# VH-VL binders against Large ribosomal subunit protein uL10m (mRpL10): the designs that were tried, part 267

Target 1, 224 residues: Large ribosomal subunit protein uL10m (mRpL10), of Drosophila melanogaster (Fruit fly) (q9vpl3)
Amino acid sequence: RGKINIQRPKAPHYERARVVAVTQPKYPELPKAKSCFKTRAERTQQQQENPYNEIIAREVRNWLDHSRLVAFFHLSSITADDIFRVRVQLHKQNLHLKSYGSKIIEQAVKNTRYEAIVPLFHSNHCIVFSPDPEKTAALLRIVRRVPQMVLLGGIVEETMLSRNQLVAYAQMPGLHAVQAQLVQTLSQAPGHLIQQLQAHQNSFVQVLDVHAKNQMNEETPKST

## First folded at step 14 (VH-VL)

Design hc28 (from gm16 with heavy chain S103P; framework fv_anetumab)
Fold by ESMFold2-Fast, scan of step 14:
Structure hc28 (fold): chain C 224 residues (1-224), chain A 119 residues (1-119), chain B 111 residues (1-111)
Amino acid sequence: as target 1 above (224 residues)
Amino acid sequence: QVELVQSGAEVKKPGESLKISCKGSGYSFTEYWIGWVRQAPGKGLEWMGIIDPSDSYTRYSPSFQGQVTISADKSISTAYLQWSSLKASDTAMYYCARQWDYPFPLDYWGQGTLVTVSS
Amino acid sequence: DIALTQPASVSGSPGQSITISCTGTKSDVGSHNYVSWYQQHPGKAPKLMIYDNSNRPSGVSNRFSGSKSGNTASLTISGLQAEDEADYYCSSYNSGSTWVVFGGGTKLTVL
């Protein structure tokens, strides 16, 4: 704090430059005007391009960090009006449709826990973000009516899920519904209801065991 | 166990109306789309359309838009395929099948309903 | 509209491996990983054998495998058995037309 740091090359960089300088063969000197022109143009271009990419990459990281649901889609040809209608419908459910270039996504997720998603973006794509993982079912119902958007996979509670795992997650009932079914089966429910409950239990345990197990096992004391 | 049970075979004359059914059991009916697939005698499979039973949203193949109506009654877990006026060319086996999302798979299929339109 | 292209027939002997091709376009088979394969015995409903190019549903023999390269998907049946004699259909979602397309079907004969 309060100390002004001097901006200089680090020791490894200095040592490499020094070795090159003393062992390098003698080269003819290039015209300084040509060298300065190339260096100036490269600095200007790099400075203008990097700020844009850094800003958008930071936006992507912010969406990933603040979203408990992230879904990845292949996006086929779609009109601006149609995609706008989809965005409005999704926004009403607190689902946010975003499109980013593949290189920006790679830059955003490099050296993060999300790096494994990069292969999903080889072709045209879009991403849907939400702070609410319970909206996975609503998301998939909406995109079923948008054939141009094809589900590739997603991230739920920071866990990467394949398309089939995300579909299974969406099919799980809420905790309240599971509790209601358990009460009914304790009252000797018909066979089909027992099978349905067991299917939900298996999907619930298999998908959510990747996350917080305590959410599935905790129960509330009886309060009357 | 997931099961789709279709109504029995039908024999009709041209111009008559018809409604065939597909009842789902062993799963949450409104969480899945029901698709209809046609197979003319000795021919391949043709996708006709789908319905989301949760809100009765339908989507048809261009070949079947206006030719048939797909509907569903979620209170009895049943989807329907209907014709206002049958043609001899409607003679075919009709299958219903379950889809979780719009792309495939059609993971569970009904046994089929044979519709014969002649004379 | 253009359906997916399959050979009309393929034959093999018991114990052999056979491959059935399914050729589409960049807007269907080439654009995503949603190719499915169905088996249909005479007088029976189709049965899902492969989905998402290469995944097998529960209860489907591991003798059945799927793959995709470019615009062509393939179903391979190893250790061919008499009961494999059936019609096989590929299917894909078409991103351009926004509806499902089936292949013309392939009759597999086990000689």
Scores: ipSAE 0.007, ipTM 0.489, lowest interface PAE 8.9, mean pLDDT 75

Design hc29 (from gm16 with heavy chain S103V; framework fv_anetumab)
Fold by ESMFold2-Fast, scan of step 14:
Structure hc29 (fold): chain C 224 residues (1-224), chain A 119 residues (1-119), chain B 111 residues (1-111)
Amino acid sequence: as target 1 above (224 residues)
Amino acid sequence: QVELVQSGAEVKKPGESLKISCKGSGYSFTEYWIGWVRQAPGKGLEWMGIIDPSDSYTRYSPSFQGQVTISADKSISTAYLQWSSLKASDTAMYYCARQWDYVFPLDYWGQGTLVTVSS
Amino acid sequence: DIALTQPASVSGSPGQSITISCTGTKSDVGSHNYVSWYQQHPGKAPKLMIYDNSNRPSGVSNRFSGSKSGNTASLTISGLQAEDEADYYCSSYNSGSTWVVFGGGTKLTVL
């Protein structure tokens, strides 16, 4: 939820209020300065660069820096009730769904190694963060059934991965050391990994089948 | 090797029921979804819907919602497409194909089942 | 009833190159890089030729290549051969409508 514009919010039902509080992003608390600077120039400059955007950009950078799993999605029109259900399912797996404006994301990643993600956010989007990269499989299982969300790619252990690389990562054993090694290997291998793995399995099965048949026959080939 | 084998051609009259099959082999059947694609005579491809064989989760194109039922039996690695009451307009070639989900490509296709509905 | 726009037909001579366009919207072709292309010979099932915009499955000739710019994807076939004569379909998931959309198909004639 990138914007909260509630002037006089009514107390929601206890259960809904608790879920909303749990799934909402926590904004960093800034120290309140009781400074009385009345310069017109300072006020004008502050209006040109919305301080709220800077606060949220800092929050995004904090999420990026402290999350070992980040996934980027294109998001089409979805009802408030449907996205709420998705957010609840994700939260149960320590996955945090967040939405930020493109300008805020650009500010957060500007001059960082993640600046390449900016073009992904020219349209409607959302991001899922988690401190736990082992939750990649749970993430993909949940979003596979959300037709309004299309996975564009992600970052695992500070390495940018395509959709196919994320799917391959999710299918590996749950041991962290093995998964970290796989991430490094996947980032160096281009192409559709699901198809590549399937093709290699088919080749192996075919070689094994030929060997078994040759071993069982042990016949002299007829030349003519 | 990944293979999808569909049931044979059917010739039916309007009002009759029909169930056609698509059997997968050479891969873990429950790890991939099965999509269904229709092609009317001399026309293009139309995506009908998809099924997750692991729990029978289905999703349909609006044009086919309520017109057909997609089902699967994971114990025999088979997906099904069925009609309760056929119409002449159902005459078409029907393909099943493997899809990881609705965003992924249809990577392996069955040979097709021709359904002809005439009086 | 929303379909991706392809030319109805395209033609070329052996050895030439041809390009087939596929135009969609910001909710399908423009929203991601997952456009697929399928080849269909008369009386046969479609075959996946290109996936994820520009990737080739194993066994598909490198004469086939794909690209995308904005809302338009393109399939290019170089060194045309007689066996390339077929119908070609593009496909993309539309997250707005939430189903897979196909192009109307392009009949390639090799003269």
Scores: ipSAE 0.704, ipTM 0.872, lowest interface PAE 1.3, mean pLDDT 80

Design hc3 (from gm16 with heavy chain Y57H; framework fv_anetumab)
Fold by ESMFold2-Fast, scan of step 14:
Structure hc3 (fold): chain C 224 residues (1-224), chain A 119 residues (1-119), chain B 111 residues (1-111)
Amino acid sequence: as target 1 above (224 residues)
Amino acid sequence: QVELVQSGAEVKKPGESLKISCKGSGYSFTEYWIGWVRQAPGKGLEWMGIIDPSDSHTRYSPSFQGQVTISADKSISTAYLQWSSLKASDTAMYYCARQWDYSFPLDYWGQGTLVTVSS
Amino acid sequence: DIALTQPASVSGSPGQSITISCTGTKSDVGSHNYVSWYQQHPGKAPKLMIYDNSNRPSGVSNRFSGSKSGNTASLTISGLQAEDEADYYCSSYNSGSTWVVFGGGTKLTVL
């Protein structure tokens, strides 16, 4: 793109006005009821902490530690049969498609160098792991047949790459050493790269917002 | 050196069958797909379809579905474009080109095969 | 197939810069960053000049650059030379029912 995009509004005017208007909030004089609500909330929070989640989080960390290729995808609605067929095709190439909840991903990457990937998983997602980075080309060929899977970016040889950088890596034939040097050349500061990945994801959200607004404003919809 | 070499020009009558070829060299043939592109005289490029030589999986443009058959023989690194019954409207230059998949660019092109169909 | 929209012709003089547009829909050009540009000289096969919107294959002059904004992709040729005189085609895959669609082509005349 060669244009500066208009920024999406982050805070509505009425929200800011409400903050300015509130000076002295008053709470009801019902300490016993308020205490009961706090206890209930605390009990709910304790029930959300599950040993099972930590076991799965350790599985995710193990995949990250032993995979030289990790690719992140946005996943649109897809049938169980279709995703199963994709898993089979990927498995033939030693590519392992996994899906984990956002909170499990957060637990898995907490206090690790991969903590920055968490924002990529705020929407529906899946991850492909492989010990063989030479399979990046095979991965991209397979997923191009699956429009429900949209590549967001990945990690190759512990270097975080944007979608375009990962595609460039996939198109490079030759020695593994040459590919490793290309990864270093294509890499960028982690903050900058995450901003690029988030910008792409935010652009997708913006497209959805525009589509939703167009549906609301359309008076003569397309005849289906 | 990546190279795609196509078969020679063909002159046919309507109703005849035809099979033209595209032989790849200088790369691993099964790691890339072969797309086919048509160019009618004085007209632009039209994508016809693609084949994965590793499993013979094909995808066609809706305009060419049922009109042509794309096939490949990986043992001789050759892809084919075939008509069971030619029409005068099939007169065109036909190119093969290498792609990783239908959403990737056509990065290396054959020289083209001119097919002329006339009565 | 329905072709992407390109101007039929564009002209420029040596040393100038020109831009060729390629307009599609939200299901092709607007849906992804997979727009390619091809150069075709008379009697020759097309040559890939730009892929994935703005990337150049090895051996392609840095005078050629690509960009995209919304549903419109653009090919820019700077420092025009006589050898740039050719037909230029854009291409995009369609995420819907059609796979690959080409533009109608643009004839570039130098001088």
Scores: ipSAE 0.006, ipTM 0.452, lowest interface PAE 10.5, mean pLDDT 76

Design hc30 (from gm16 with heavy chain P105Y; framework fv_anetumab)
Fold by ESMFold2-Fast, scan of step 14:
Structure hc30 (fold): chain C 224 residues (1-224), chain A 119 residues (1-119), chain B 111 residues (1-111)
Amino acid sequence: as target 1 above (224 residues)
Amino acid sequence: QVELVQSGAEVKKPGESLKISCKGSGYSFTEYWIGWVRQAPGKGLEWMGIIDPSDSYTRYSPSFQGQVTISADKSISTAYLQWSSLKASDTAMYYCARQWDYSFYLDYWGQGTLVTVSS
Amino acid sequence: DIALTQPASVSGSPGQSITISCTGTKSDVGSHNYVSWYQQHPGKAPKLMIYDNSNRPSGVSNRFSGSKSGNTASLTISGLQAEDEADYYCSSYNSGSTWVVFGGGTKLTVL
């Protein structure tokens, strides 16, 4: 028994057909110039999005300015629950996992020494911030159990490091004077470092593509 | 300096259990993984799996998942490889090695433990 | 059951250069820089010769170098010496399977 409403139903087919005919546009006479207009709602929405983006970009700049450790990751498909668990583990070590859109990152690093990193973030990504560079070892210990997070590189004491250089830094004993000197000795020319970071990102994206294809052909071999 | 010392050679019968050891010294044991590599007589190297001694996280090759158990005791800087029931096909040299936890290479190797399983 | 493909044997004369290839897939060789090379003398444990495609550990001769092109990594030994006669294994991380794999090994004969 189909029961749409307890009130008396409307319309035999005749009334419905008449309503449809009357509601068909009779005067489609808008000039072409008006079809190029953004509606008032569209303009208001665009301006509303710009202030939000600026606020978040300022947050990103604040994190960059106050963090002595910044690590960049490619983030493959992961559930919100799983990434939340990782975020909790990191937070206990004063490591702060953040995800921002590529436009926001571009806006945040515009006219800074870090502007060249923007291409790394055209794919799904996340960033880990910490005021304590001594936590690099703890960071890498936590994320190595998260196959969806692939290290691209980072910034330590305002110096950009490739993946391999950041891994080498992580093994140092935590003596601040020695660590500061090590960062300087591991540092390379900015152009070459960006090339290394991009190469690692490209390699990891390709690796993830092959991993996805292998998982389609066989069950996930993550327990091995 | 950095050294990994493995337990001595073993001669066992099929169906027996076995636990071999690998003791690390000269470095911070919990800062590196320990990998296990098998080499059957006259054959090449096969990666079996790893353990992270800091939290006992393990990962196995599919060929060895369910066949062996890897464990570690960080208080004595020792990793273990264990079989509940040995087979003749388990006859091989078993190496432990310190494994870099991100780049996966094995930089320092133990001397090897020869395991012979025969009736 | 994934293995990297190496030639079974390679030979050279003292003073020459030889190259050993290691061919895999995009997931284990092509997409990252995690290829390592090991030298094994008869009856001995393997020794790390090259890591992360082209880096040498402390104490390894500069005669040993590593490179990669596409899905093929290569170990080159220049100024070949008698003591270089050994088995050589490549290894890499397979991101598709998420475990480490070894090549089948190459026996290097000096003369």
Scores: ipSAE 0.006, ipTM 0.478, lowest interface PAE 10.2, mean pLDDT 77

Design hc31 (from gm16 with heavy chain P105D; framework fv_anetumab)
Fold by ESMFold2-Fast, scan of step 14:
Structure hc31 (fold): chain C 224 residues (1-224), chain A 119 residues (1-119), chain B 111 residues (1-111)
Amino acid sequence: as target 1 above (224 residues)
Amino acid sequence: QVELVQSGAEVKKPGESLKISCKGSGYSFTEYWIGWVRQAPGKGLEWMGIIDPSDSYTRYSPSFQGQVTISADKSISTAYLQWSSLKASDTAMYYCARQWDYSFDLDYWGQGTLVTVSS
Amino acid sequence: DIALTQPASVSGSPGQSITISCTGTKSDVGSHNYVSWYQQHPGKAPKLMIYDNSNRPSGVSNRFSGSKSGNTASLTISGLQAEDEADYYCSSYNSGSTWVVFGGGTKLTVL
């Protein structure tokens, strides 16, 4: 029954609504001369400089900053009913489907750690955001049945992953189980705990890194 | 090793029914989709449709929707392609091939089943 | 327009390099939808040579390489050999139609 938990872009959503209401400058008139025709250069500059895009770009940036799971998809034409069903299934898993124009995404991520995603958005696209990276497996199960959506890759815990790496991540044991075991080991502490903690953490990181490298070098889910 | 083995060649008359098979071995059958591809004599490849053997979910090309039925029996690791009433235009080589859940390429192919429909 | 466009034929001599193009749309090749290439010898089933634009399955010679730019994917075969003589098909998933589309095929002739 809560509205806040359903649509939770806090400060960016509020700022966007406020700025849209009071901004949107009207372009200047040409009162003096009968020259009301703008040059090609003037038209190009006006098209490239859109203050409304910066407001939405800020919203995109906020979603990226507050999501520990971000998945990128190519999206083709889909009926309103079908996309609504997909959104409902995703929302039940705290997964939020958003669509933004390529210029807005470029503006949102330029000069940020996310700049590498820009090439993914030169065609039709959508993005799924979640604060919960454990939902990657649920996301893939839902999208597997949506033929209009093609997985391109994603970001998990601020790490860029290809499609194959993201699928591999979804098949890995959950991070919370590893961290729970580390906490339990710490509470039992005598002596060599530091070596055990570092070895266990390095083992987990190495397993993830080796798996990612195997995906890159061998593309193993599809090979043999 | 991964292998897909298809049923033998068929010679049929127009209006007859037909069911051809594709048996997978050397891998977990329910972990991959099975696609069907048609090749008319001297022509190129045409994608017909695909099945997920784990739950028998199917998706068809518009050209083949309602023309054929794709099914699978996971207990014997076998997928099927069937026609209720064959046409002369169904004369072709039919291939089954394996597809990973999250990709669109067909990585291992059956040897093909030649279907000839003539009177 | 539900098929990808390939040249009908290409030819080369042993040791040369040849390239086969595959042109699609923004809903298949142009959309980062993944491109595959298949080799088919006469009377045999197709064999996957390239997947995801540029990746080779295990057992495929490194003489085969794939690339993509915009709406056009390319298969390049270097150090051409007699056994490379075959039909080659490109393929891409078209998310607009929600089905896999194949190219018309290219017959490669080695001298």
Scores: ipSAE 0.433, ipTM 0.752, lowest interface PAE 3.2, mean pLDDT 78

Design hc32 (from gm16 with heavy chain P105E; framework fv_anetumab)
Fold by ESMFold2-Fast, scan of step 14:
Structure hc32 (fold): chain C 224 residues (1-224), chain A 119 residues (1-119), chain B 111 residues (1-111)
Amino acid sequence: as target 1 above (224 residues)
Amino acid sequence: QVELVQSGAEVKKPGESLKISCKGSGYSFTEYWIGWVRQAPGKGLEWMGIIDPSDSYTRYSPSFQGQVTISADKSISTAYLQWSSLKASDTAMYYCARQWDYSFELDYWGQGTLVTVSS
Amino acid sequence: DIALTQPASVSGSPGQSITISCTGTKSDVGSHNYVSWYQQHPGKAPKLMIYDNSNRPSGVSNRFSGSKSGNTASLTISGLQAEDEADYYCSSYNSGSTWVVFGGGTKLTVL
């Protein structure tokens, strides 16, 4: 009657999801006869690729292309309220914390100069993006108070940097040209970048292990 | 040209309050923490605590928690160390020093403030 | 209490090399690479000589070097000079306590 409302609520984020569903690419399905001669494993290998993953991967590539600062973090267990507070602090500095699945990251960086970062994302992770590389110092200052976020490395001005190189960059405020020169000097250091990143991961894991063991040995505080 | 300049020597009696200062110049004051280190006469260095001037977040050594207050005023690039009630055992040289975020070394030091507490 | 253990004194003659040890625990020196060393001349403020175990700040002589093995960090001064006569302090972050600790200090005497 007068209370019947058939009009669906319209909200920007839900309308976006519907547009994505409508514009989603559709792949042709394999004829049934051909699939009958393959094992389950072989059929799984031929399974239609998820088009949604490719759409999100392109979004990640756009973030990488439009961000002059990208920082990679290992993320330990953290409450929704705590991560929200971190996001708010980061956002006021034009720093954007994003979380994507490992497969999406692999698809996003495949066949790019950043493919070497893929091993960093085989465990819980998050990424911070910014168009302003001078915000590196602000980023590190904010995340220092978040023990659940451990810096692994990053990309500054399209150059991959280890944690120590990012720390050095953050300590040098000033003109963009001076900071870019520092990045080039640091990135040209002898040795393989992946070896430096793995060394930092091992050091971070050791620190996290000690911290976790120390917390387990302490009295548990009472909380609601 | 990084410099930390501390306030002058103080002579006080037990029970009196005191606030000493450390002014930073030649760098972005809010991009570095300021640590305070005590050195009793003829003794070694003791880490007291540290402050982030950007939001006044502080961390103290347990030996100094509740005994002193560390504060900062970023509008004048100055950090402070304060006592509500001095004791004779507070007689010492007090240093401020700069510490970058994520690092633990104190890279630039003030000249020190000598505090003498005697009756 | 002194958190990190250093010898009270060490001595050498000009041109020699000397080493100062700094022994901690698995929660400080042994847990990470954040050991620093400070030089203090009588009546003056300390000066950073080494950070992150082995790195030298700009302006510090390459005669000063740092190393670490297990729970013990070491400061080595080569080509010892009269001006090196000073007190030396080690320092490390302690992950268990979550603050910085200093060693007791070592007085270096140059004969």
Scores: ipSAE 0.007, ipTM 0.439, lowest interface PAE 10.7, mean pLDDT 77

Design hc33 (from gm16 with heavy chain P105H; framework fv_anetumab)
Fold by ESMFold2-Fast, scan of step 14:
Structure hc33 (fold): chain C 224 residues (1-224), chain A 119 residues (1-119), chain B 111 residues (1-111)
Amino acid sequence: as target 1 above (224 residues)
Amino acid sequence: QVELVQSGAEVKKPGESLKISCKGSGYSFTEYWIGWVRQAPGKGLEWMGIIDPSDSYTRYSPSFQGQVTISADKSISTAYLQWSSLKASDTAMYYCARQWDYSFHLDYWGQGTLVTVSS
Amino acid sequence: DIALTQPASVSGSPGQSITISCTGTKSDVGSHNYVSWYQQHPGKAPKLMIYDNSNRPSGVSNRFSGSKSGNTASLTISGLQAEDEADYYCSSYNSGSTWVVFGGGTKLTVL
């Protein structure tokens, strides 16, 4: 409340990922405190070549390798206090909210089956990791009250799911067998999954295209 | 199967209170949000707000914040829209509709409740 | 309040294809894939026709399709029929305001 409760992290996965990143014999460790919200300067610097990129990419790969639940979010404008409260609520459920630059994510997922996620992170984003896929329902209940966080999709039991598929998974009974069958069934419809990923990619490409056109001193769209 | 049934038409005077209802059936009521949409005579649709019946979390459009109260009673699968003091400008058709949490679309609609406020 | 911009009316003949546009901002239509379309016949409740930009609910004719380019979403009705004559509304979540906005509505006339 008055103090940041970071002195004893309770998630073993988070501690292991952090230790692995720190033990890399390259450069000084990065600051541990990191917000989903980043300044323009921070985003630009992270997109340029940075000697820490490989270290942090290894951390992201460890998160992906050890998490049975990964959820991707677009992040709209949110206050530092509000995102901190969300992070605390998520942490109590062993859900870990992280934000990484798109270059780091690209490096982390290079040569993996998850390369298709990279375009989703060209704008403001954050990722939630958990070793426990049963926490999907708890995740969505918490995020439901945070309209600034918009679910894009996720990975459950190493299977990439669209937003709608992940929501359907969360609504299933808490039986592992039933949930596993649903994941298998959803993953067997690759056309719909690819369409959802393409739609998200196209949406972000359009946002970037509009931004690029604005930066080229193009006028506000005229009424036609 | 999935159905939203709203209470009947109301005729009220300015300054009176009113509470209209929307009863869901054919699905798990607490797994979906209920939104309220207003349509003034001859006008378009206006989103008023939404409620999560599982914990009564509400969110309002600023045009309706403080003007109405949205509530729900999950034991009888019913959502409510309430005014403490009606105005003539509240004359409209009011729809309730079911919203899936993260898709923001309204998939099943009630038949509407016509509210007429006149002296 | 800001509403999504739709043409007040569009018209077409039976068998033609027509398109209704819905123009928003980078904080609503342009920022995510949550555009929905509703059909309303006079005196009746709206009916969901399209959700999440291009998805069609069960029971909605394949003559209805949705698309999005930049800040503009479009509803296309192919093989226009007399029963398609109705008011059409687009809707999107607005990330900046954190509530749902509707378009002003488009009256489709089938001549």
Scores: ipSAE 0.017, ipTM 0.524, lowest interface PAE 7.9, mean pLDDT 77

